VH-VL binders against Tricalbin-3 (TCB3). Designs and how they scored, part 15

Target 1, 208 residues: Tricalbin-3 (TCB3), of Saccharomyces cerevisiae (q03640r272to479)
Amino acid sequence: RVESTTWLNSFLSKFWVIYMPVLSQQVKDNVNPQLAGVAPGYGIDALAIDEFTLGSKAPTIKGIKSYTKTGKNTVEMDWSFAFTPSDVSDMTATEAREKINPKISLGVTLGKSFVSKTMPILVEDINVAGKMRIKVEFGKAFPNIKIVSLQLLEPPLIDFALKPIGGDTLGLDVMSFLPGLKSFVKNIINSNIGPMLFPPNHLDINVE

## First folded at step 8 (VH-VL)

Design g08 (framework fv_iratumumab)
Fold by ESMFold2-Fast, scan of step 8:
Structure g08 (fold): chain C 208 residues (1-208), chain A 120 residues (1-120), chain B 107 residues (1-107)
Amino acid sequence: as target 1 above (208 residues)
Amino acid sequence: QVQLQQWGAGLLKPSETLSLTCAVYGGSFSSYYWSWIRQPPGKGLEWIGDIYHSGSTNYNPSLKSRVTISVDTSKNQFSLKLNSVTAADTAVYYCARASHGWFTSYMDVWGQGSLVTVSS
Amino acid sequence: DIQMTQSPTSLSASVGDRVTITCRASQGISNYLTWYQQKPEKAPKSLIYAASSLQSGVPSRFSGSGSGTDFTLTISSLQPEDFATYYCQQYNSYPYTFGQGTRLEIK
């Protein structure tokens, strides 16, 4: 099991760096239209993700549970994972020195045209945890992987802090609407991943 | 009021390691990114990198292979090491505080600057 | 990297003049731009953040405007202490980048 998590850590660390630009663009493309349609609080003319990168630190696998009663040429396992991209306490000195930090911001715009002002809201203290079911189907010759299927067993724990900057410039009572905005953002995340990853749905990755 | 004081070696030979330290007085070390910026004589400003009190860093890609920024929270200090210096690294080096968090990296409190000269 | 270009690179003006300095980003940075003033042998001092927000303690004759790629710093009535080099900086994306500077000299 130690071998499995070591292999996965090596794969995830390399895949994460390659995939992050793709993930950033996908999140912006899917979420910004939804944010544009909803402006929590008064005086908000636009709301959008300006920056989205989760940094260089990949999710950590916390545990594996294997199933013995599977189909021929298939294995199933449940993985517990955690994602704390700002946390360096579990890293070596070299890993901490080379780490690229997450950078996520929302832009809140008040006004239009030449009289508009945009205030950034930082997304910090990110903590994501969940349980994932993984099914691997092997091809003609074991161990050739044909299809990997992913499914979340329950809605993941998603927590973060919203930190506005330059609050005085917009005349908004930002402290009054942040809890509502945070809940709204969590709902967008769950509503977007639910149809793909919550039971009975699953995501299939064709490796062949 | 918050003050930054910096010190370290000023004269280096090519291939040596530059080492500078910045100490923070009169203010909190948390909730801020702590930055290093340099300015070659008669030229403009170049951002080197920053660090949070947790040890989390960001580096300018042009310097990433040679630069290390570290923090000592027990002393409210952060330090810059730049390996394999050349004459192109001759500059005044500034430490600075970036306001409010990592996204708003406008520098609102600056150290006095340290001239580092690399000569053979 | 986002390239920041200032114009002019230098200008001469008299006390009481209205002075404008421009900064152009190679790609969109919204309003995530700071203006700094630097006097000889001194560290830079922040004047304007978020393109148009005046720093506490900075005289009201300084103002900033713009969004996206084009930004302007204006000094409405130049004072003797304003002769300095001015820099813009974007903080929209890592690495943070500065303009090349604009040197403001007495005419």
Scores: ipSAE 0.000, ipTM 0.403, lowest interface PAE 21.0, mean pLDDT 76

Design k01 (framework fv_pritumumab)
Fold by ESMFold2-Fast, scan of step 8:
Structure k01 (fold): chain C 208 residues (1-208), chain A 117 residues (1-117), chain B 107 residues (1-107)
Amino acid sequence: as target 1 above (208 residues)
Amino acid sequence: EVQLLESGGDLVQPGGSLRLSCAASGFTFSSYWMSWVRQAPGKGLEWVSAISGSGGSTNYADSVKGRFTISRDNSQNTLYLQMNSLRVEDTAVYICARSHYTGFDYWGQGTLVTVSS
Amino acid sequence: DIQMTQSPSSLSASVGDRVTITCRASQGISSYLAWFQQKPGKAPKSLIYAASSLQSKVPTQFSGSGSGTDFTLTISSLQPEDFATYYCQQYYSYPHTFGGGTKVEIK
């Protein structure tokens, strides 16, 4: 069956603001070592993410399909989700730097004798959609939840545009590495969520 | 139930080596970053090292860089800390901690390392 | 490295008192701040993450606030089991760094 998602989207939006700082740190922790490895390929000495945020607007759950063939103590559902955060295309450069939502900022160091500079990159036209399978296993005493399992049914659709913001550039030929950066970002997303959430993998949350 | 159990702490002479272990159970070990934190007798907490779920990324405090190596065996659900060139100042209780989107959420009991004489 | 300055180093209080502990980062860390409680001879216990979010099963007398560089931990009504040492920690960037700790003692 397909059920109403209004209550879930309300709760998800509250969780999103708590999770976003943590997601930002996880992205930096996983991506910065890899960026350090590719910096020489672009003729720069160091490259690192200073800031990462997907903004204040949470993903929305567009539909829940419940399954009846799951066993007595198990509820299985497919959740359809979409993520289309606020666009910043109408902002001035100053407002975009201060209120970018979503936002990526890169720290760049050129040559051994040059000082580090930041290169803010505006993230626009974000479109992410997918389907997630959720299994809830109940314990002996109702309504005790024992395990919640999460799994993506297919690689999610991920698309976005990267636009550098003027004034904070170092005269780099940004157009020469922007396509590579976009490809790298897509690859890191797929390689990090694949082992946890793509079939046959799943993420188990034990509530016991 | 999430459990973290450290072992391997011992009395060691300066310049010696020691390997600590942290046995994890009750969660999907490979999905979590793990850290080592230490506390010298009567002193505060000091973060030592962290390792990603896959083991592909590691980070170290400046005081231990080049001397300590963090590693993990996801098939055995075990975190390790290889300590070389030990100094008297490394004397501390070493505690493993699980890290995820809520920061450090679960801690072990710790294992005492004494570097003396 | 990001330096975490915690104050006071110690304080004396009575059961029922409101206790406030402060933590300052040497640079902006957004909301990537956690608070921990440690009782003598025991491992730390996680209290708060993301500056203001309570960890599961943590009593409601604990609350956190702040963002950027200045943060506070508040215990609204001190209980006998709350006499302990409290630590803040930033997890914005590596190396992760802790404050020096605040010992909450019986007055």
Scores: ipSAE 0.000, ipTM 0.403, lowest interface PAE 17.6, mean pLDDT 75

Design k02 (framework fv_pritumumab)
Fold by ESMFold2-Fast, scan of step 8:
Structure k02 (fold): chain C 208 residues (1-208), chain A 118 residues (1-118), chain B 107 residues (1-107)
Amino acid sequence: as target 1 above (208 residues)
Amino acid sequence: EVQLLESGGDLVQPGGSLRLSCAASGFTFSYYAMSWVRQAPGKGLEWVSAISYSGGSTNYADSVKGRFTISRDNSQNTLYLQMNSLRVEDTAVYICAKGSWTQAFDIWGQGTLVTVSS
Amino acid sequence: DIQMTQSPSSLSASVGDRVTITCRASQGISNWLAWFQQKPGKAPKSLIYAASSLQSKVPTQFSGSGSGTDFTLTISSLQPEDFATYYCQQYNSYPYTFGGGTKVEIK
């Protein structure tokens, strides 16, 4: 069975703006420790994410396929999703003008001189798409939820472009730096999300 | 390329203990849930135990619960099965398998024989 | 626990024959059923997952169908290398359970 997604997309659009500051902080809290103590080269002693936002446009659920009960007190769904915050074809003119652009900015520390500078990098052309399986297992009394299981049915499509915007490059060879940085970012995503959600793994959230 | 190699099978007396190992190569071991499956001589397949990618969750067949312990060392790409209080009916080839609830068991090892006899 | 009943337990067939093996779950498992092939002295080989999806590099003579409680493995034209024992397995919930196996032997 395929279900309507209109209500869910309306819900996600409202909550994305509310939850983006939380998501931003969670990313910084998880990634900055991984960057600490790692020398990326190019005369840099340390890197940190200074700012992180994915913008105001939420992911879109393109389809929901529900399955009949698959065992003891379980409900199962496949969600097809896409995240294309630079695509304005589904926005009003007002929304398109006033949307918050995705932005990542890096703090750069130079150990020899103890100079800290910010090199801002804009994330553009974000394209994330995938299919997520959601399994809900109910506890002793319906509708009490016991376990929610999340799994990507295939590794998600993840693509983006990095553009330096203004600022002092600190003498860094930015054109040589950016391809390595994009690869590094994809590896961080894979190392943090892969063990939980990439097939054949799944994430079990124990509510009870 | 992708392979699982079991070791540790031996002849053991009833009540004895054995530790089985499964060395994984050719894939990112820490991303995948792992299982042990056994097969008694001339008999069918029986699932024994499963462990999540991180080792934080384990499951056991009722026939081995309380006697067997599944564990993993992601830094060494190795899966383990500690078998205690062995019984004659535990005699089987023990096979490690990589699996998920989407693809089932997609990669299997060759197995290691455990014989429990006096 | 979910019981898997596999039938027949054995069958004799000739090269070129169409072979059908059935598997029945004691309760609904949606499409969470896999099929495996095992040759004497060798580890099982994964053939089909999610009731009907072929594993990578598995020959197209193999197909699976079914949902809920009733499942079928079909070998459309039996080849010499297909003489083996076949097992179904549910992976809807723990404990995972296998069918008793079907031995496909030469006539």
Scores: ipSAE 0.000, ipTM 0.422, lowest interface PAE 18.1, mean pLDDT 77

Design k03 (framework fv_utomilumab)
Fold by ESMFold2-Fast, scan of step 8:
Structure k03 (fold): chain C 208 residues (1-208), chain A 118 residues (1-118), chain B 108 residues (1-108)
Amino acid sequence: as target 1 above (208 residues)
Amino acid sequence: EVQLVQSGAEVKKPGESLRISCKGSGYSFTNYWISWVRQMPGKGLEWMGKIYPGDSDTNYSPSFQGQVTISADKSISTAYLQWSSLKASDTAMYYCARHGTSYYFDYWGQGTLVTVSS
Amino acid sequence: SYELTQPPSVSVSPGQTASITCSGDNIGSKYAHWYQQKPGQSPVLVIYQDSKRPSGIPERFSGSNSGNTATLTISGTQAMDEADYYCQAWDSSTYHVVFGGGTKLTVL
């Protein structure tokens, strides 16, 4: 249904601008403590999220599957969504500076002894796609929403590129350790999202 | 365990009334939609309509609206399909089936064969 | 009214992959469900929500749904898979359940 997804994408774009700062802080607050004591290998002694923003462009809803009355007071919908990096090619240089593009950077500390250095690694070319189940439970009178439940139907497609920015690689083969780091990062994402959103888990939000 | 048990086969003459039943057990009867599905001899499945027993909300296929009545008695966990006046063209196997999420049918009754002939 | 179209029959040799299609306008935006019916028996759900298998259904059954076509795939087809197969969708605009016409699968 093109018209319903177009309206929803317009609404989500407005909401995204308001919510993104909250999401950015929540991710850093929850993930950085998990990373503080971890050494993922390849001579990496410490890892932390330096910056986290998914930019000003909201995820796009690609399709909505039929809703279902499993119970009289419950409506269930499956949303197909996609998130791609903001397209800056059509922006002026001034607009690009003033708009928030996705920016995720990792501080990687390499070598624990004589050659210890911290190198920033930028997360770019982000592509996330998946299907999310949204269950809405109504109170006694429609449209009073009591509970919204969110669940991912399967682990989402998450892809990105890791790009070191400046600095000395400390003689490490960058092409050798980046795939391992990428897998490690994906595992961190899954470990944080899985307990909340992967089946059979779901996240319940009390709207009232 | 979830079960849907339907009433036995019926042999009727045109013009007679009939009510067949579908009894649910092993689940909360009032919280699931139940559909009736017709299958004429040697033909495919046809959806007739559905009922939500908790409040008797019904929805009918246009082909069956006014030809049949779907009802339920939640005190005995039973759904009904009723004809006021049977026709020879009503000869078929009738299934009841419970809806899961997205209106798939997760459990089916064994079927009730209705034969209408003079 | 929304309509689903299936081929009336499909034939495969034992061990081959059987493919049964269900065509409907923009069916990829709806959930497709699949039922197996053997002679004298009630239908049995074999695939729900495009690609999910109920408990007890062999892994050789799989499904997909995109654009105008949903597909039921049976890998390593066995004689016991001979049956009529029906696709089903739900049309949210009418609140109606819709069945395809059914496909007879023969394993020869």
Scores: ipSAE 0.000, ipTM 0.431, lowest interface PAE 16.5, mean pLDDT 77

Design k04 (framework fv_utomilumab)
Fold by ESMFold2-Fast, scan of step 8:
Structure k04 (fold): chain C 208 residues (1-208), chain A 118 residues (1-118), chain B 108 residues (1-108)
Amino acid sequence: as target 1 above (208 residues)
Amino acid sequence: EVQLVQSGAEVKKPGESLRISCKGSGYSFTSYWISWVRQMPGKGLEWMGKIDPSDSYTNYSPSFQGQVTISADKSISTAYLQWSSLKASDTAMYYCARTQYGSWFDPWGQGTLVTVSS
Amino acid sequence: SYELTQPPSVSVSPGQTASITCSGDKLGDKYAHWYQQKPGQSPVLVIYQDSKRPSGIPERFSGSNSGNTATLTISGTQAMDEADYYCQSADSSGTYWVFGGGTKLTVL
């Protein structure tokens, strides 16, 4: 049975604003070392995430399709979610750089020059959608949550566009470089998320 | 009136393909999972798998993974169970059933008898 | 894999109480559901969530579930109650559904 998700989406929206800075730092701390170790060709000295925010708009829960109470202390739910942030097509490059929701930028630094230069690359047109299984195990008394188990039911849809901001391409062949970088970024995402959340893997969180 | 109506009995030879159907009416078809259950002649009930008709997401019992395909067409409120190559051991009554909130099955279709014989 | 065990058959005289058991590891920590199947017919839900009756099911049907055993009880058993009865629950992970082997109830 499909349940109303209005209250849950309201709560998620409030929580998202608080959690976003934490998520931003965690992504940088975990991803930037991998990017530094696997620089693409073209004489690139450094590649790093400069800014990461998924904005103030939380993912939307599309509905709770399956609700299973197989155990007296366990509830299992299959949630459909989508994250399609605001379109930036009507913004100037400066406006997009400063206020997009979300805003993710990559810095590419070339060391063939005496003076280091960085080309910022914007991630936009983000589209993430999937289905997640959430199992909640309660403690001795409802609603004390003991364990929350998270699993994606299949690899989620993750799509986006990469666009250079401003006019300085540092001599890179952008038409050839950006498609390769997009594939590389998707591989980094899959290698980090797959072992935790893609089937048959799952993540258990002890709430106490 | 909430009901599930299944397609008629089938008689097939080993190696043939087959698709049987289960049509829901009297409720929001995309709001519930549809499960398929097998009952071999003189045997008990075996859960095969389920489908979410809203996005065609499927989950199979390990015993049936790779042996059958479950699909749905939400525009006509119909779920399907399909074999690419039937075996004599597929001879059974096949039921579809709506999965209620909390994992019990109600209602059940009337069943489709599949006989596979050379 | 998780198994639910039922006796193959139970016999009772008209008007007596029939008890059909369903055993599984820690079944009392999970919900058990019961289905009645008469020859040539599809299963009919008679008890859900251990002890609840669907509309249209006689008060004679009741259920319980504790420890490792769920029990379907039919008081004042009638000839029309003669059928196969199946219990159902989820496996230990809650991912797959499992049926008991079925019990043939004979009313003498």
Scores: ipSAE 0.000, ipTM 0.476, lowest interface PAE 13.6, mean pLDDT 77

Design k05 (framework fv_fasinumab)
Fold by ESMFold2-Fast, scan of step 8:
Structure k05 (fold): chain C 208 residues (1-208), chain A 118 residues (1-118), chain B 107 residues (1-107)
Amino acid sequence: as target 1 above (208 residues)
Amino acid sequence: QVQLVQSGAEVKKPGASVKVSCKVSGYTFTSYWIHWVRQAPGKGLEWMGGINPSGGSTIYAQKFQGRVTMTEDTSTDTAYMELTSLRSEDTAVYYCARGYSHWYFDLWGQGTLVTVSS
Amino acid sequence: DIQMTQSPSSLSASAGDRVTITCRASQGIRNDLGWYQQKPGKAPKRLIYAASSLQSGVPSRFSGSGSGTEFTLTISSLQPEDLASYYCLQYNSYPYTFGQGTKVEIK
């Protein structure tokens, strides 16, 4: 419902700005060791996330569908969401004016010590969309929330572009490895999210 | 106090190397990139590159690839920029500046004059 | 590389005048543009980010506008302390590139 999603989108946008610095560090800490493991396979010496921020635009809830058959003490709903942090088409002039853009870059390094060269690869044109099932279980006192369960109903749509900068400075055939790198990045995302959120798995948040 | 403090002026001969330091205080060193920007006398600003103190990843402008090296020392909260094979056209004031996404270049060092002459 | 071209290269105006400086990018940079002020002998200071957002502590007489490839910095009522060089910077993609600068002098 337009009315119900308006307040939720307002809340998410405020929380998003506060949480981003924490999320940035968590992503780098978890992903960079995995990227380091594949660098030799591409004939490069190092591969890492250098910068990670998703900007000021939060994911948007596009629709909510509620289910009432579960009985007393539970509410189940499906939320449709979209995350297009570079898109300003759904923003007011003021929101667009105040927007902080996402900055995600990968560093590709060839060589060691004083003879190393580094080429950045920007992650741009980010588009994520999906459907999340949210199940809320209430405790003894109404309306105390006991457990919130999250599950993706299907693997989310995740798309982005990899844009190398610095051209041929590394002497590396970047065009030959970009499709493989993009697939590998998507696999890292799925391997981190899948065990938590892809069916039959779900994430339980104990709220008491 | 949040500030970036750079090392003092240097005079070098052509072919030499120079290493400029940028000491950070008042914020968490690893939370922001340190970028380097130079300015030749009477000329405009030129971005050279930057370093992420969290892990030491670097990005260099193509013009300086092979001559510039940026490093960091998290034990002293100091970033360094070394430029080799100096030429007279490298005479400039070198600035370090803090950046992170929407805060790019919001805090600058005082500048270090490097003069290359024979 | 993205080329940033500023106009004019220099200008001279009187206190109270409205001053306009333009910056053009060789390709679309959205709103990833900042404006910097550099007073003689000093390090640059950021005035504007995201093309139109005023940096905290900067006087309201400064304003930025534009998106994509055409950008403008306006000083609505020039003051003597505004004597400086002004630079635009694109941070849409590496390498970051500055405009060549505009020198503002007070008559």
Scores: ipSAE 0.000, ipTM 0.426, lowest interface PAE 18.2, mean pLDDT 79

Design k06 (framework fv_sutimlimab)
Fold by ESMFold2-Fast, scan of step 8:
Structure k06 (fold): chain C 208 residues (1-208), chain A 118 residues (1-118), chain B 109 residues (1-109)
Amino acid sequence: as target 1 above (208 residues)
Amino acid sequence: EVQLVESGGGLVKPGGSLRLSCAASGFTFSSYYMSWVRQAPGKGLEWVATISSGGSYTYYLDSVKGRFTISRDNSKNTLYLQMNSLRAEDTALYYCARGHSYTPFDYWGQGTLVTVSS
Amino acid sequence: QIVLTQSPATLSLSPGERATMSCTASQSVSSSYLHWYQQKPGKAPKLWIYAASSLQSGVPSRFSGSGSGTDYTLTISSLQPEDFATYYCQQYGSSPWYTFGQGTKLEIK
């Protein structure tokens, strides 16, 4: 029934807002050391993400295909998902002020003396789409869940635009390195989730 | 040039509270990450807490998480560390430092002594 | 958590001699996030070498840093009296913390 689908979508939207601070911290923890390693290649002494948020709009489940011949006590589903969060251009001044917009800001250090300045770079035109296989194995007392397996059926489509706002970063030509930064970010994503979720890999979560 | 001046240290009993302040001058305070680093008598350096330039995120040493709160007032160019539920192991000279993961601790204050004793 | 171990704990040398001290990480650290600080008794630490090999402004050229992965070194080619201090290595490898080594005390023989 519609009721169960509506509840699930409501839950996912609320979970997304709660999870954003955790995701923000995980991204900074994994990405900032790697950005520091490539900063010299851009003629910069140091580079790091200061703020990271994908906003308050959760991914949308576009379709679910369930499989009936998956074995005893096993349910298998293919979920098609899309993620198109709200851009700053689509927000009111109040919404932008409350940090519900996607935002990445970078800190830059230049020269032989450390002079750190933060320049905001807006993440806009975000488009993420993919297909995920979810396999649920039930325990002896159905519907008690024992194991949940997650796998992406293909590498997801990930695209976005980086748009600097405000002044320059100590005279650096920021526009000249944005394409490289975008490519590098995509590579970080692939290197971190590929071994876990891209075929033939899958992630098993034990639930008791 | 760059100046960082700490204050608020003193003698407190276990379980007590102290609020440390760091007055910054000579640079655009609102553009820099700020941190607290401590040093127990005769021991090495230990990072305690960091706050981003706009205050949008904070980091804490695990042993002080839930007890210490780092904050800043960019209009007053001042960094704070609220220390609650103090323990003998928190006894140290507390330094205010400018810096973060992408910017080393490039300037330090003189430190303010915190002594927690029974 | 990444642990930084400095060796030796104490280095006793005379002016004019070459000093070499090491910093070893329990797992690989980006050289861009490895830094060295100098601290004299009763004084605040000073950033001395950043990103493993870059000298902070005002640091004499007799100082040098090198290394990558788990092994880093600070070298002083010809010790001067003002160089006797404790040197700390520092890294940022995992949020939410910075990790400092225990320090190498460089003292007059």
Scores: ipSAE 0.000, ipTM 0.420, lowest interface PAE 19.2, mean pLDDT 74

Design k07 (framework fv_siltartoxatug)
Fold by ESMFold2-Fast, scan of step 8:
Structure k07 (fold): chain C 208 residues (1-208), chain A 117 residues (1-117), chain B 107 residues (1-107)
Amino acid sequence: as target 1 above (208 residues)
Amino acid sequence: QVQLQESGAGLVKPSETLSLTCGVAGGSFSGYYLSWIRQPPGKGLEWIGEIYHSGSTSYNPSLKSRVTISVDTSKSQFSLKLSSVTAADTAVYYCARHQYTSWFDPWGQGTLVTVSS
Amino acid sequence: DIQMTQSPSILSASVGDRVTITCRASQSISTYLAWYQQKPGKAPTLVIYDASSLESGVPSRFSGTESGTEFTLTISSLQPDDFATYYCQQYYSYSWTFGQGTKLEIK
């Protein structure tokens, strides 16, 4: 049977409040240099992340399966996860009121026909879901963790909506380039995650 | 309780595409995988592939070049297409629901597809 | 891929007998194994999951055990309704694989 995830989701919620600001800054620091070197096409001259906060709602674990007999000093688990930071349907009124919403905005600079105008585009309705294998190798002095190995077992669902703000006031035809921009953004995500986490790749974290 | 029901043509000519649909009633797509499994007459079970409610798919490597599974959440159904069929593809085709790293339950009743003439 | 080998392919028994069907994995799969019962013309139905857990509604005469890479399905007192083909299935690693089946028939 699928094991209970209540304790783990409680832990992840507490840890996420601490780690999310760090993760948000790391994403911005790693992705903006990539964007600075690339013109997306579709009439877009430049693209940058202006704001990046993932909000206070943690990823949730929907199912866990443990492989307790895999080796003398190893534990293997498969986690089914979802990340829906704007979704409040599973929250109490108090929790929803106190939640810090994600805020991700892209600065899009459009070409010579618009005299190089820049407009913000919000990334909203984020939905990420997937399956991850976690392997924990313990050191000589159990329970000290030596290595944590992470691997996505399938391509994850990554979906979101792009919502321009102020496009109408700038006289821009935003509908003409949004589908191309969305594809470009998904390609950036896949190019960063794929080499680390898509099979047969895995990420090893050395913990001493 | 959730019920699965296969439907589609029971006879397919060699070299054509086998198309089946599985309807899901009384249960949720969310958080579940939906698989296709086949059984040639008098033989054992073979997993064909699976789809997560999001549309993410995984296929049996032996069939990957010929198989496509898709999901239509608005109709509460998912579908199998198997191209370039031969007599070796004659089998009862089942759909089944499961979680990641879990057993299949429930199963549809199965539908026989014969590849002939 | 993980290979699942079932034995015997055919098992003849009488009502009231204790019968055991075995399944061996080509590598360690921990307890990620299910047993299915299939009656002629019907879909398989779940009997045992996680190697030893009895599915709700399945008679208590059914039990599963595991020892390393060997798994067994035991029926403690065979009833007429139990004559069927039984399949094991591993769900430890892609791709999902089944044993070749054991046909339990009347002696």
Scores: ipSAE 0.000, ipTM 0.424, lowest interface PAE 17.7, mean pLDDT 80

